# Designs tried in a protein design chat: VH-VL binders against Uncharacterized protein aq_532. Part 10

Target 1, 203 residues: Uncharacterized protein aq_532, of Aquifex aeolicus (o66814)
Amino acid sequence: SDYLLRAESLFSQLKDANAKEETPYLYGKVKGYYEAIKLYAVEYKEDRIKTLFTLMSKNTKKAVRGAYTEREPLTELITFEPRVYFEEYCDGIMDECFYEKHYEKEKFIELVDYFSLKRRVEFLRNHEGKYCAPFDFGMAEALFNAVSLELMQEKPDEKVLIALREKLEPILVMAEEKLRYAMKKELPCYRNRLSEHIGYWKP

## First folded at step 25 (VH-VL; from Jd with light chain S28D)

Design La
Fold by OpenDDE, fold request of step 27:
Structure La (fold): chain C 203 residues (1-203), chain A 121 residues (1-121), chain B 107 residues (1-107)
Amino acid sequence: as target 1 above (203 residues)
Amino acid sequence: QVTLKESGPTLVKPTQTLTLTCTFSGFSLSTRSMGVAWIRQPPGKALEWLAHIYWDDDKYYYPALTNRLTITKDTSKNQVVLTMTNMDPVDTATYYCAHTEFNDYFPFDYWGQGTLVTVSS
Amino acid sequence: EIVLTQSPDFQSVTPKEKVTITCRASQDIRSYIHWYQQKPDQYPKLLIKYASQSFSGVPSRFSGSGSGTDFTLTINSLEAEDAATYYCQQYYSYPWTFGQGTKVEIK
């Protein structure tokens, strides 16, 4: 895929700019998108690759600029909002009906436990994740965004969703553990929203 | 559905140790992000957080009572135990256990009915 | 420890009126605060999470707002069943702490 090659080049540029140290959140985000693109490349899903590449490019540009007088900014969080519908079930014997709530693409939502993922990512986003676990949080957001985007497709790919979840879960756990530790110890990244320092947290 | 229930003595003598057990259902402390907390409330007074424990055995205590409090879990029994040493009449209160979850902003979303513990000679 | 001060301590309100309860933190706690309702001889019940998120099953007349140090619980139209003591609680820093409570009675 042409986009895969371009993504590789883009990621290389990011490394050359020392973005991992200067803008770890954005670096994580870009890396997350890169990993997602690689998964889609195996499945020949060019339309998704294009979308993810665009997001990757935008975040790369911000990371390479690196001239932030302030803290690096949060970037996009993409959430899937499924349509809700109700099914009516009537008991002919009792002449009573009940309604069951359903979501579109419920199978896929359940497959990846999407609502749980959404809550977890939003929790990190709202609790100084970009400071206490910038790389992990950034990467987690990117992968989550890929999950959301896949769910938005007319025909979501089950294999890709599973693969994304498998990549996302350990990263998300790491981010959560770092944040929990930071909260417990009231680290500067948590209290003062300073960049994460290596060595603050150990599993 | 999540349920919690406190059990233990309702009368304790001064200087004795209080042991309370929280038995719960509807969730497991084998599940990541799950936790159980203890909160007490003296009669006619405000709520006071005492301690909580998470799935990975991470424990938190109220600092002023750290030397008196011990919280433990038995995941297989769905129980959390709180011990408090050197009880004093001032410790008379209704003791609650409550569910909490890391990924859900740490709310006490489900509570037991509470158990009144009276410290008296 | 972080001190949460609620205001007022007591409020007697006519049904259908708006009730406002304030919780002030001794320091910036972002939005890391919850609100609870406790009726007489009952256990506390969660109302609002993370300053403004309504808990499941909570009537729409309850709402939370605020960030930093000043937070507000609002009952837009008080019902008789809302007679209770309300508590704010922070989880920004250990130890977690509660406000002293606000008792709401019906006139």
Scores: ipSAE 0.876, ipTM 0.948, lowest interface PAE 0.6, mean pLDDT 93
Fold by OpenDDE, fold request of step 27:
Structure La (fold): chain C 203 residues (1-203), chain A 121 residues (1-121), chain B 107 residues (1-107)
Amino acid sequence: as target 1 above (203 residues)
Amino acid sequence: QVTLKESGPTLVKPTQTLTLTCTFSGFSLSTRSMGVAWIRQPPGKALEWLAHIYWDDDKYYYPALTNRLTITKDTSKNQVVLTMTNMDPVDTATYYCAHTEFNDYFPFDYWGQGTLVTVSS
Amino acid sequence: EIVLTQSPDFQSVTPKEKVTITCRASQDIRSYIHWYQQKPDQYPKLLIKYASQSFSGVPSRFSGSGSGTDFTLTINSLEAEDAATYYCQQYYSYPWTFGQGTKVEIK
């Protein structure tokens, strides 16, 4: 894929700019998109790759620019909002009925436990994840965004969703552990919203 | 449906140790992010957080009572136990256990009915 | 520890009126605050999560707002069943703490 090659080039550029140290959140974000693109490349999903590449490029540009007066800016969080429908169940004469709530693409939502993922990512986003686990959080957001975008497709790819979920889960756990530790110890990343320093968190 | 229920003595003598058990259902402390907290409320007074424990046995205590409090869990029984030593009449209160979650903004979203513990000679 | 101060301590309100309860933190706690309702002889119930997110099953007349140090619980059009004591609670830092409570009575 042409986009895959271009994505590799962008990621190389990011590394050359020492973005991992200077802009760890954005570096994580770009890394996450790059990983997602690689997964889609295996499945030959060019339309998804193009979308993710666009997001990757935008974040790369911000990362390479790297000169922020304050801190790294939060970038996009993409969420899927499924339509809700109800199934009606009635007795034989239809005088007593009950309803079951369902979501569009419920199978895929359940497959990746999407609402749980969403809650977890939003929690990190709202609780200084950008500062206490910038790389992990950035990467988690990117992968989550890929999950959301996949769910928005007319026919979501189950294999890619599983792969994204499998890659996302350990990263989320790491970010959560770092944040939990930071909250417990009231580290500067948490209290003062300073970037995580090497050695502050040890598993 | 999540449910919690406190159990233990309702009368404790001064200097004795209080042991309360929270039995819960609808969730498991083997599940990541799950936690159980203890909160007490003296009669006619405000709520006071005492302690909580998470799925990975991470424990938190109210600092002023740390030397008196111990929180433990038995995941297999869906129970959390709180012990409080050297009880005093000022510790008379309704004791609640409540569900909390790390990834859900740490709410006390589900509570037990509470158990009134009276400390008296 | 972080001190949460609620205002007022007590309100006697006519049904259908608007009720406003404030909670002030002794320091910046971001939005890391919850609101609870406790009726007489009952356990507290979660109303608002994370300053402004309504908990499941909570009537729409309840809302929360604020960030930093000043937070507000609003009951739009008080109903008789809303007679209770309301508490704010922070989880920004340990120990977690509650406000002193605001008792709302119905006239």
Scores: ipSAE 0.887, ipTM 0.955, lowest interface PAE 0.6, mean pLDDT 94
Fold by OpenDDE, look of step 25:
Structure La (fold): chain C 203 residues (1-203), chain A 121 residues (1-121), chain B 107 residues (1-107)
Amino acid sequence: as target 1 above (203 residues)
Amino acid sequence: QVTLKESGPTLVKPTQTLTLTCTFSGFSLSTRSMGVAWIRQPPGKALEWLAHIYWDDDKYYYPALTNRLTITKDTSKNQVVLTMTNMDPVDTATYYCAHTEFNDYFPFDYWGQGTLVTVSS
Amino acid sequence: EIVLTQSPDFQSVTPKEKVTITCRASQDIRSYIHWYQQKPDQYPKLLIKYASQSFSGVPSRFSGSGSGTDFTLTINSLEAEDAATYYCQQYYSYPWTFGQGTKVEIK
C-alpha cells in the first residue's frame, strides 16, 4: 500500500524530531495508528487505512511541532456510540411483560468487550496517563480509536477487531501498571501534571 | 450481581484480636483491577477507611493502624480477611467490606450490610 | 493525610427545595472524589463517582461538580426519601479518607 510507504515517512519525521523522547505520548499515538494501518493493509481495507493515516499524519505534525515548542496536548479519543433499541418480553406464565435494552452491533461490542476497553482508556485519560505512561497511553488510545472506527463501519470486520484487541490489551495493561505504581508511590508524574517533558514516567 | 457479606465475632474483649471475613460473589479477585476494602463506622460517627487489597495481592492500610491491621485474600473462596490486633473499646464500630475496581475510578460501588463489632470487657 | 471538610454538618430542608453540600479538600485532588448516601441503619451507597459521574440507578436530581479542592453535591429537588447522611471520599492518595458527613433532614 502507498499509505504504508507514507506512514514510514512519517516515522522518519518523528525520529528526526526526537519525538520519542520529547513527545512520548504523541509518539505512542502515532505508533499505535501505524500498527493499525499495518493490520488493515494485510486485510486490504483501504478505506480504514485512509482514515487512520489522516489521524496518524495529524498526530505526527503535532508531535514534531511539540518537540520544538515543548507542548504535547491530548489529542482525539474516538468513541463508538451504539444505537439502542428495546425489545418487549412477556413471560407467558404470570402474564408480565418488560422491556429489555439492546445495542446495535452487540455481537461486535461483546467480541472486543468494547465498553470495558472504553472505560479503561478513559480512566487512563482522566488519571494523568499522559504523564505517567505517555507512550503506552498514547498507543492505547490510537488502537482504541481504531477499534471504535471499525465498530462504526456498517459491517465491522471480526478478524480486524480481534487483532486490534490483541494488540491493545497488553498495552493497556502496561499503561495501567505504570499508572498504578505512580499513584501508589505518588510519583512526580502523578502529582505534578504541570511538569511536561520532565515529569514523564522514567523506567 | 455483586454481593458482599461480613462475618465474624460481634463481641471482642479488649486486647484481643478481631478477625473478620468478607465473602463475596459476582466478581473475582483473580480478575485484574478488582479490589476489596474494609471500612468501619463508629456509632453515630463518620466512615473510616481501614485497608484495601487488590487482585495482585497489593495491600494498603490506614497508617495509624498499620501495625494492627492485616488484610489477606483467598481467591479460591472469594474471601477477604481482616485481622485487627489489640482491640480497644474505641474500635467499637460497624465494619463494612466493599468492592472496588482500580480501572473504574476506585469507587466503593458495592457494600456489605456491615457487622457491628463491640469491644467490651 | 488528605482532610475532607464538608459543609454544612447539618441541614433541615423542606421537600422540593434545592440542597447543596460542599466538600473541601486540604489539597488539590483533581476530580478523584466520590459521594455516598447513607440512610439510618443502612450501608453507604454510591451516588457520584469521579466528582460528577452519576452511578447507575441514581436519580437525576443528584449531581456532582467541582475540581481541585472544592466539590459540591447537589440535590435539585429534595424528596422525603433523601433524608440521609452524605459523605465525600477521596482516592487521590493513601490513606483514602472520608468527609465528616452532612446530615440532611426533612422539615
Scores: ipSAE 0.852, ipTM 0.933, lowest interface PAE 0.6, mean pLDDT 93
Fold by ESMFold2, look of step 25:
Structure La (fold): chain C 203 residues (1-203), chain A 121 residues (1-121), chain B 107 residues (1-107)
Amino acid sequence: as target 1 above (203 residues)
Amino acid sequence: QVTLKESGPTLVKPTQTLTLTCTFSGFSLSTRSMGVAWIRQPPGKALEWLAHIYWDDDKYYYPALTNRLTITKDTSKNQVVLTMTNMDPVDTATYYCAHTEFNDYFPFDYWGQGTLVTVSS
Amino acid sequence: EIVLTQSPDFQSVTPKEKVTITCRASQDIRSYIHWYQQKPDQYPKLLIKYASQSFSGVPSRFSGSGSGTDFTLTINSLEAEDAATYYCQQYYSYPWTFGQGTKVEIK
């Protein structure tokens, strides 16, 4: 796909700006979108790649600008909000009715454990993940956004969802462990804020 | 579904060591991010966090009590044990164990019924 | 150690009226606060986590707000079953601490 080559070319801009060191959260996010694009390239899904490339490109521009201005904002978090409905079941023999809760796309939600992923990403986002585990959190956020976007499709692709989940889990784990350690030790990334541009935490 | 229950002595003498066991079901400490905490409440007073332990044996103690507290887990038995040395009448309280999950905002979301421990001669 | 000071200590409220409970932290704790309800002779129950997120099964009349040092728990139409003591709890810094409690009674 020409989007894959274009995505690879964005890294020259990131390298010139030293974004990996200066804006590690945004760099990680760009890298996460790139990994998602590679997964979709195997499936030849041009329209889905275009969406991810647009997000990757926008975050690349912010990373480059951020590296030169020493500012690194949080960027988009894309969440899938499934509709909830209740299915009434009435037993004609016993003449009683019950209600059963359902979600749209329930099997795909269960396939990736979506609600758990959402809570874990939100936890990192709400608790200084950007500062204490910037690269891993940024990458996890982008891969999570890709999961959300796939779940928003009329018919989600199970192979892509599994592949995204497998890529996402170890990255989430690393970010979560870095954050837990930072909170326990009250590291500068968590408490002092004087280390606002630190690359990423080491145990 | 998630349940916890405290067990141990309800009366101890000053200077004795208190050992409390939390037995739980509906979750496991083999599962990443899961933890169990101990919280106490002296009669008529506020809640006091004492300690907690996560699935990976990472442990946290109330700083002023670190020399008196030990928290351990037995994952296969679904148990967490709190040991508190040199008990004093001021330690009289209801002791609770509670479930917590590290990457879900650290809440004490499910509690045991509590056990009143009285420290008296 | 972070001190959480709740106001008021006691509140006697006419049924179906709005109840407001405040929690003030001795320093900025961002939004790292939870709220619990403890009915007489019961264990505490989680109501609100992370300042404003309702816990599963909690009636919609309960809501939380605030950030920094000032936090509020609101019960928008008090029910008889809401008579209880309410505690805020911070998890920003160890040791984790609770407020002294606010007892709410039906008038």
Scores: ipSAE 0.699, ipTM 0.869, lowest interface PAE 1.6, mean pLDDT 90

Design La
Fold by ESMFold2, fold request of step 27:
Structure La (fold): chain C 203 residues (1-203), chain A 121 residues (1-121), chain B 107 residues (1-107)
Amino acid sequence: as target 1 above (203 residues)
Amino acid sequence: QVTLKESGPTLVKPTQTLTLTCTFSGFSLSTRSMGVAWIRQPPGKALEWLAHIYWDDDKYYYPALTNRLTITKDTSKNQVVLTMTNMDPVDTATYYCAHTEFNDYFPFDYWGQGTLVTVSS
Amino acid sequence: EIVLTQSPDFQSVTPKEKVTITCRASQDIRSYIHWYQQKPDQYPKLLIKYASQSFSGVPSRFSGSGSGTDFTLTINSLEAEDAATYYCQQYYSYPWTFGQGTKVEIK
C-alpha cells in the first residue's frame, strides 16, 4: 500500500477532532512524521516509511482521543545511544601511546551534530516546550526521532540525514525562541501547569 | 578552551560608577544560544546573580538593581561590559563573569577568575 | 524571589564517607536547579545541572537528585580534594538565586 496516501488520509481524522487546536503538540508530532515520510518517499525507502507511518498513526490516535478527553500526553522520544570505544595511537617520536574516544557511526553523528540536537530537544521537553511551543516542539520531536531512527540503521543515508536536519533546524529555533520568551515573561504556559493542555498561550 | 577574564578598577569610592569588562575566548556571541552573565560574591558570603546578556542582545537584570545596572556586549571584541552606578560599601564583592547557554539548561558552566572590587572612602 | 535554604551550613567528614547536602526551595521549582563547587580562593565550578545531570569532567562520586522543593547533592565517597563550599542555584524564576552554601571539610 502507498503509505503517502494512507498518511494523508489520517488528517481527515485529525480535522474531525479539531486536533490542530485541541492537541497542538500531538498534531505537530503527526505533521513531523508526515514530513519525514515524504523525505523517505523521495528516496524509495519503504522499510523506514513503514516504521514512521506506525509512529504517525499511533500519535494520530492519541491526538484524536486527547481532543475528546482534554488529555495531551508527551509521547515517544527516540534516542540513539552509540557504542563508545577507545582507539590507541602512538607518537613515533616519543614512543608514547594515547587513547582517543570514538563513537560508532561518528561520521553520521557529526554530519547532523546529533548530540547537540538531542540536548536541544531534551531541553524543550524538560522545560514546558509542550505548552509554550506545542506545534513546533511536537514537529521537532518527530523529526528528531526520524534522525535517531536513521542513525540506528546499519548504514545511515547521508542525503536523508542532511534533509532531515535542514527541515528540523528552523523548527527547533522557533520552539526555542518561544520557550525563552515564555520563561522570561513568565507566561501562563510556563507558570500555570495545565497538565497536558494549554490553549491560551499564543506567540 | 572556554576562558573568561574580568578587568576594571579594584577600588571605587561611594557614589562612583563601576565599569567592568569581561573578555572571553573559546566561544562567540555571534553564536546562537550563547550568553555571558555577571555574578558577585561579597567576602565570605553567598553568590548573587546580577545580569546576563545573550547573543541577540536580550538582557536580564536583578530586579532591585535594574536602575543601577547596564549590561552591553561588543561581539567583535569578545567583550561584555557591566556598568553599576552609585556604588556603596555593601557592593564590595568579588565580581565574576560566566558563560551560559540557554538551550543547554541555563548553567553558569565556565567562570572567570573574578575581580575583587572594594567600595570605600 | 525564591529562597534556597541549604542544610547543613557546615560538615566535617571523615574521608571515604558519604556526604549529603540538601537544598530546599521556598516554592516548587520543578527540577530547575544547578549545583556548584567552590574551593578556597577559587571561582565556582559547575557540578550538576538540572537537578541530576553531571557536568562534563565531574567525578562519578558526585550525584544530584530531587524535584519540587527538596534537592540533594551526594558525594558517595569523600576525597580530600572535595573540601569546598557547595551552592545550589535555581533558574525557575527571575531573579535567579543561590543557596547560602554548605562548607565541607575533611575531618
Scores: ipSAE 0.725, ipTM 0.877, lowest interface PAE 1.5, mean pLDDT 90
Fold by ESMFold2, fold request of step 27:
Structure La (fold): chain C 203 residues (1-203), chain A 121 residues (1-121), chain B 107 residues (1-107)
Amino acid sequence: as target 1 above (203 residues)
Amino acid sequence: QVTLKESGPTLVKPTQTLTLTCTFSGFSLSTRSMGVAWIRQPPGKALEWLAHIYWDDDKYYYPALTNRLTITKDTSKNQVVLTMTNMDPVDTATYYCAHTEFNDYFPFDYWGQGTLVTVSS
Amino acid sequence: EIVLTQSPDFQSVTPKEKVTITCRASQDIRSYIHWYQQKPDQYPKLLIKYASQSFSGVPSRFSGSGSGTDFTLTINSLEAEDAATYYCQQYYSYPWTFGQGTKVEIK
C-alpha cells in the first residue's frame, strides 16, 4: 500500500548518494526496516508499518547526509523493558506462601529469546560493530528494533515475531563472526576507531 | 547451574607432559558463543591466561606458550582438555578452567575450583 | 603485550568506608576490562565486566568506572566479606592479561 511504495522510493535517494558504500551501517539499518515493513505488509498491520516507515525515513535522511559529509553516527536502539511482577502461591494446608517471579508478556519474550537478542545487539554496539560489520549490524539493529516494537504491542503477533527472529538470527551471526575475527586479527576497523564520529578506515 | 571441575595429575616431573581435563555442566559447547578457558596462578602470584576454545573449535593460545599448549574439546562429553608439554618447576601453579561467552563481553564468569599442579623431581 | 598496573598493592580499610582500587593500562584499551574478586584459597569471581557492568548477584556497593588507560573499582561501603584480592583483566588485545592484584583487608 502507500507506506510500502513510499519505502521503496527511499532507495532511489540511497542509490544517488552511494549510501551502501559511504554509510553502510545506516544503509543496513534502512534495509532492515524495509524488510520488517514487508513482513508487516503480509499481515496488514498498518499502525506498525507507519512506525517502521518513520524510522526508516529518518535513517535514510541520515544515511544520505552522512554519505555527503563523511559522517555516520549510531542511531536508535529500541529496547522493550517488561514489567516484573510476583505471583503469590500459598499452600493453604501448610499456611505458607511462595512468590513466583514473572515478566509481562513472558510467553512472547521466550518465543524470540528476547533477552539474548538484546544482549547480542548491545555487544555489537559496544565493540565496534558499526565499523567491523556495518551492514549486518545496522540491519540486525533495525530488525531487533522491530522485535522490540512488536513486544510493546498490547497483543504481540506470534507469526511476525517468529518471522523477525528468523530474519534476524543469521544477520546477527554474520555480524558477530566478523567482529570476533576483526578483534582476533586486530583489523583496522577495530584498532583505528575511537568514537562514533570517526569515519571508516579501510586496509 | 554452571559448574566446572578440573582433573588430572597433581605432581609431574620436569620434561613430562601435563594433561588436564575440564568437565563441565550447565552449558554445552554445542551452543553458539560458548567457550572454555584455562587460566593458571603460580603460588602467591597473579593470574595468567593460557588458552581458550570456542564451540566452533576456534582456539587462542598465550603466544609464548603456543608450541607447548594444545587445547581440544569433546562436545559430547562436556569436556575440554589442555595439554602442556615440557613441564618445568616454574609451571607449578593452580590451574583453573572457566566458562566464557564471546558475544557477552568475553568474561570468565564461572570458574572451576582449580587443581594445584606441582612440577618437581 | 598490555601491562595492567594496579594501585595500591595492599590496603587496610575501616569497615563501612570507601575502597578505591585503580588499574592503569600500558595503552588505550577503551572500556575492555573486567574485575575479579578472589578470596583466600578460593577461585576468582567476576564482579564487573566491560568496565562498569555489574555481574549477576554482585552487591550494589561494587562499581567500576573509567575508559582509555585508567580504570577504577570502588567498594562504597566495605563489608567484612569483601576482604579479598582484586584483579583487573583486559580483553582488548591478545594475550589477555591480568593486573598484579590488590589485597584488601579489614582494619
Scores: ipSAE 0.691, ipTM 0.866, lowest interface PAE 1.7, mean pLDDT 90

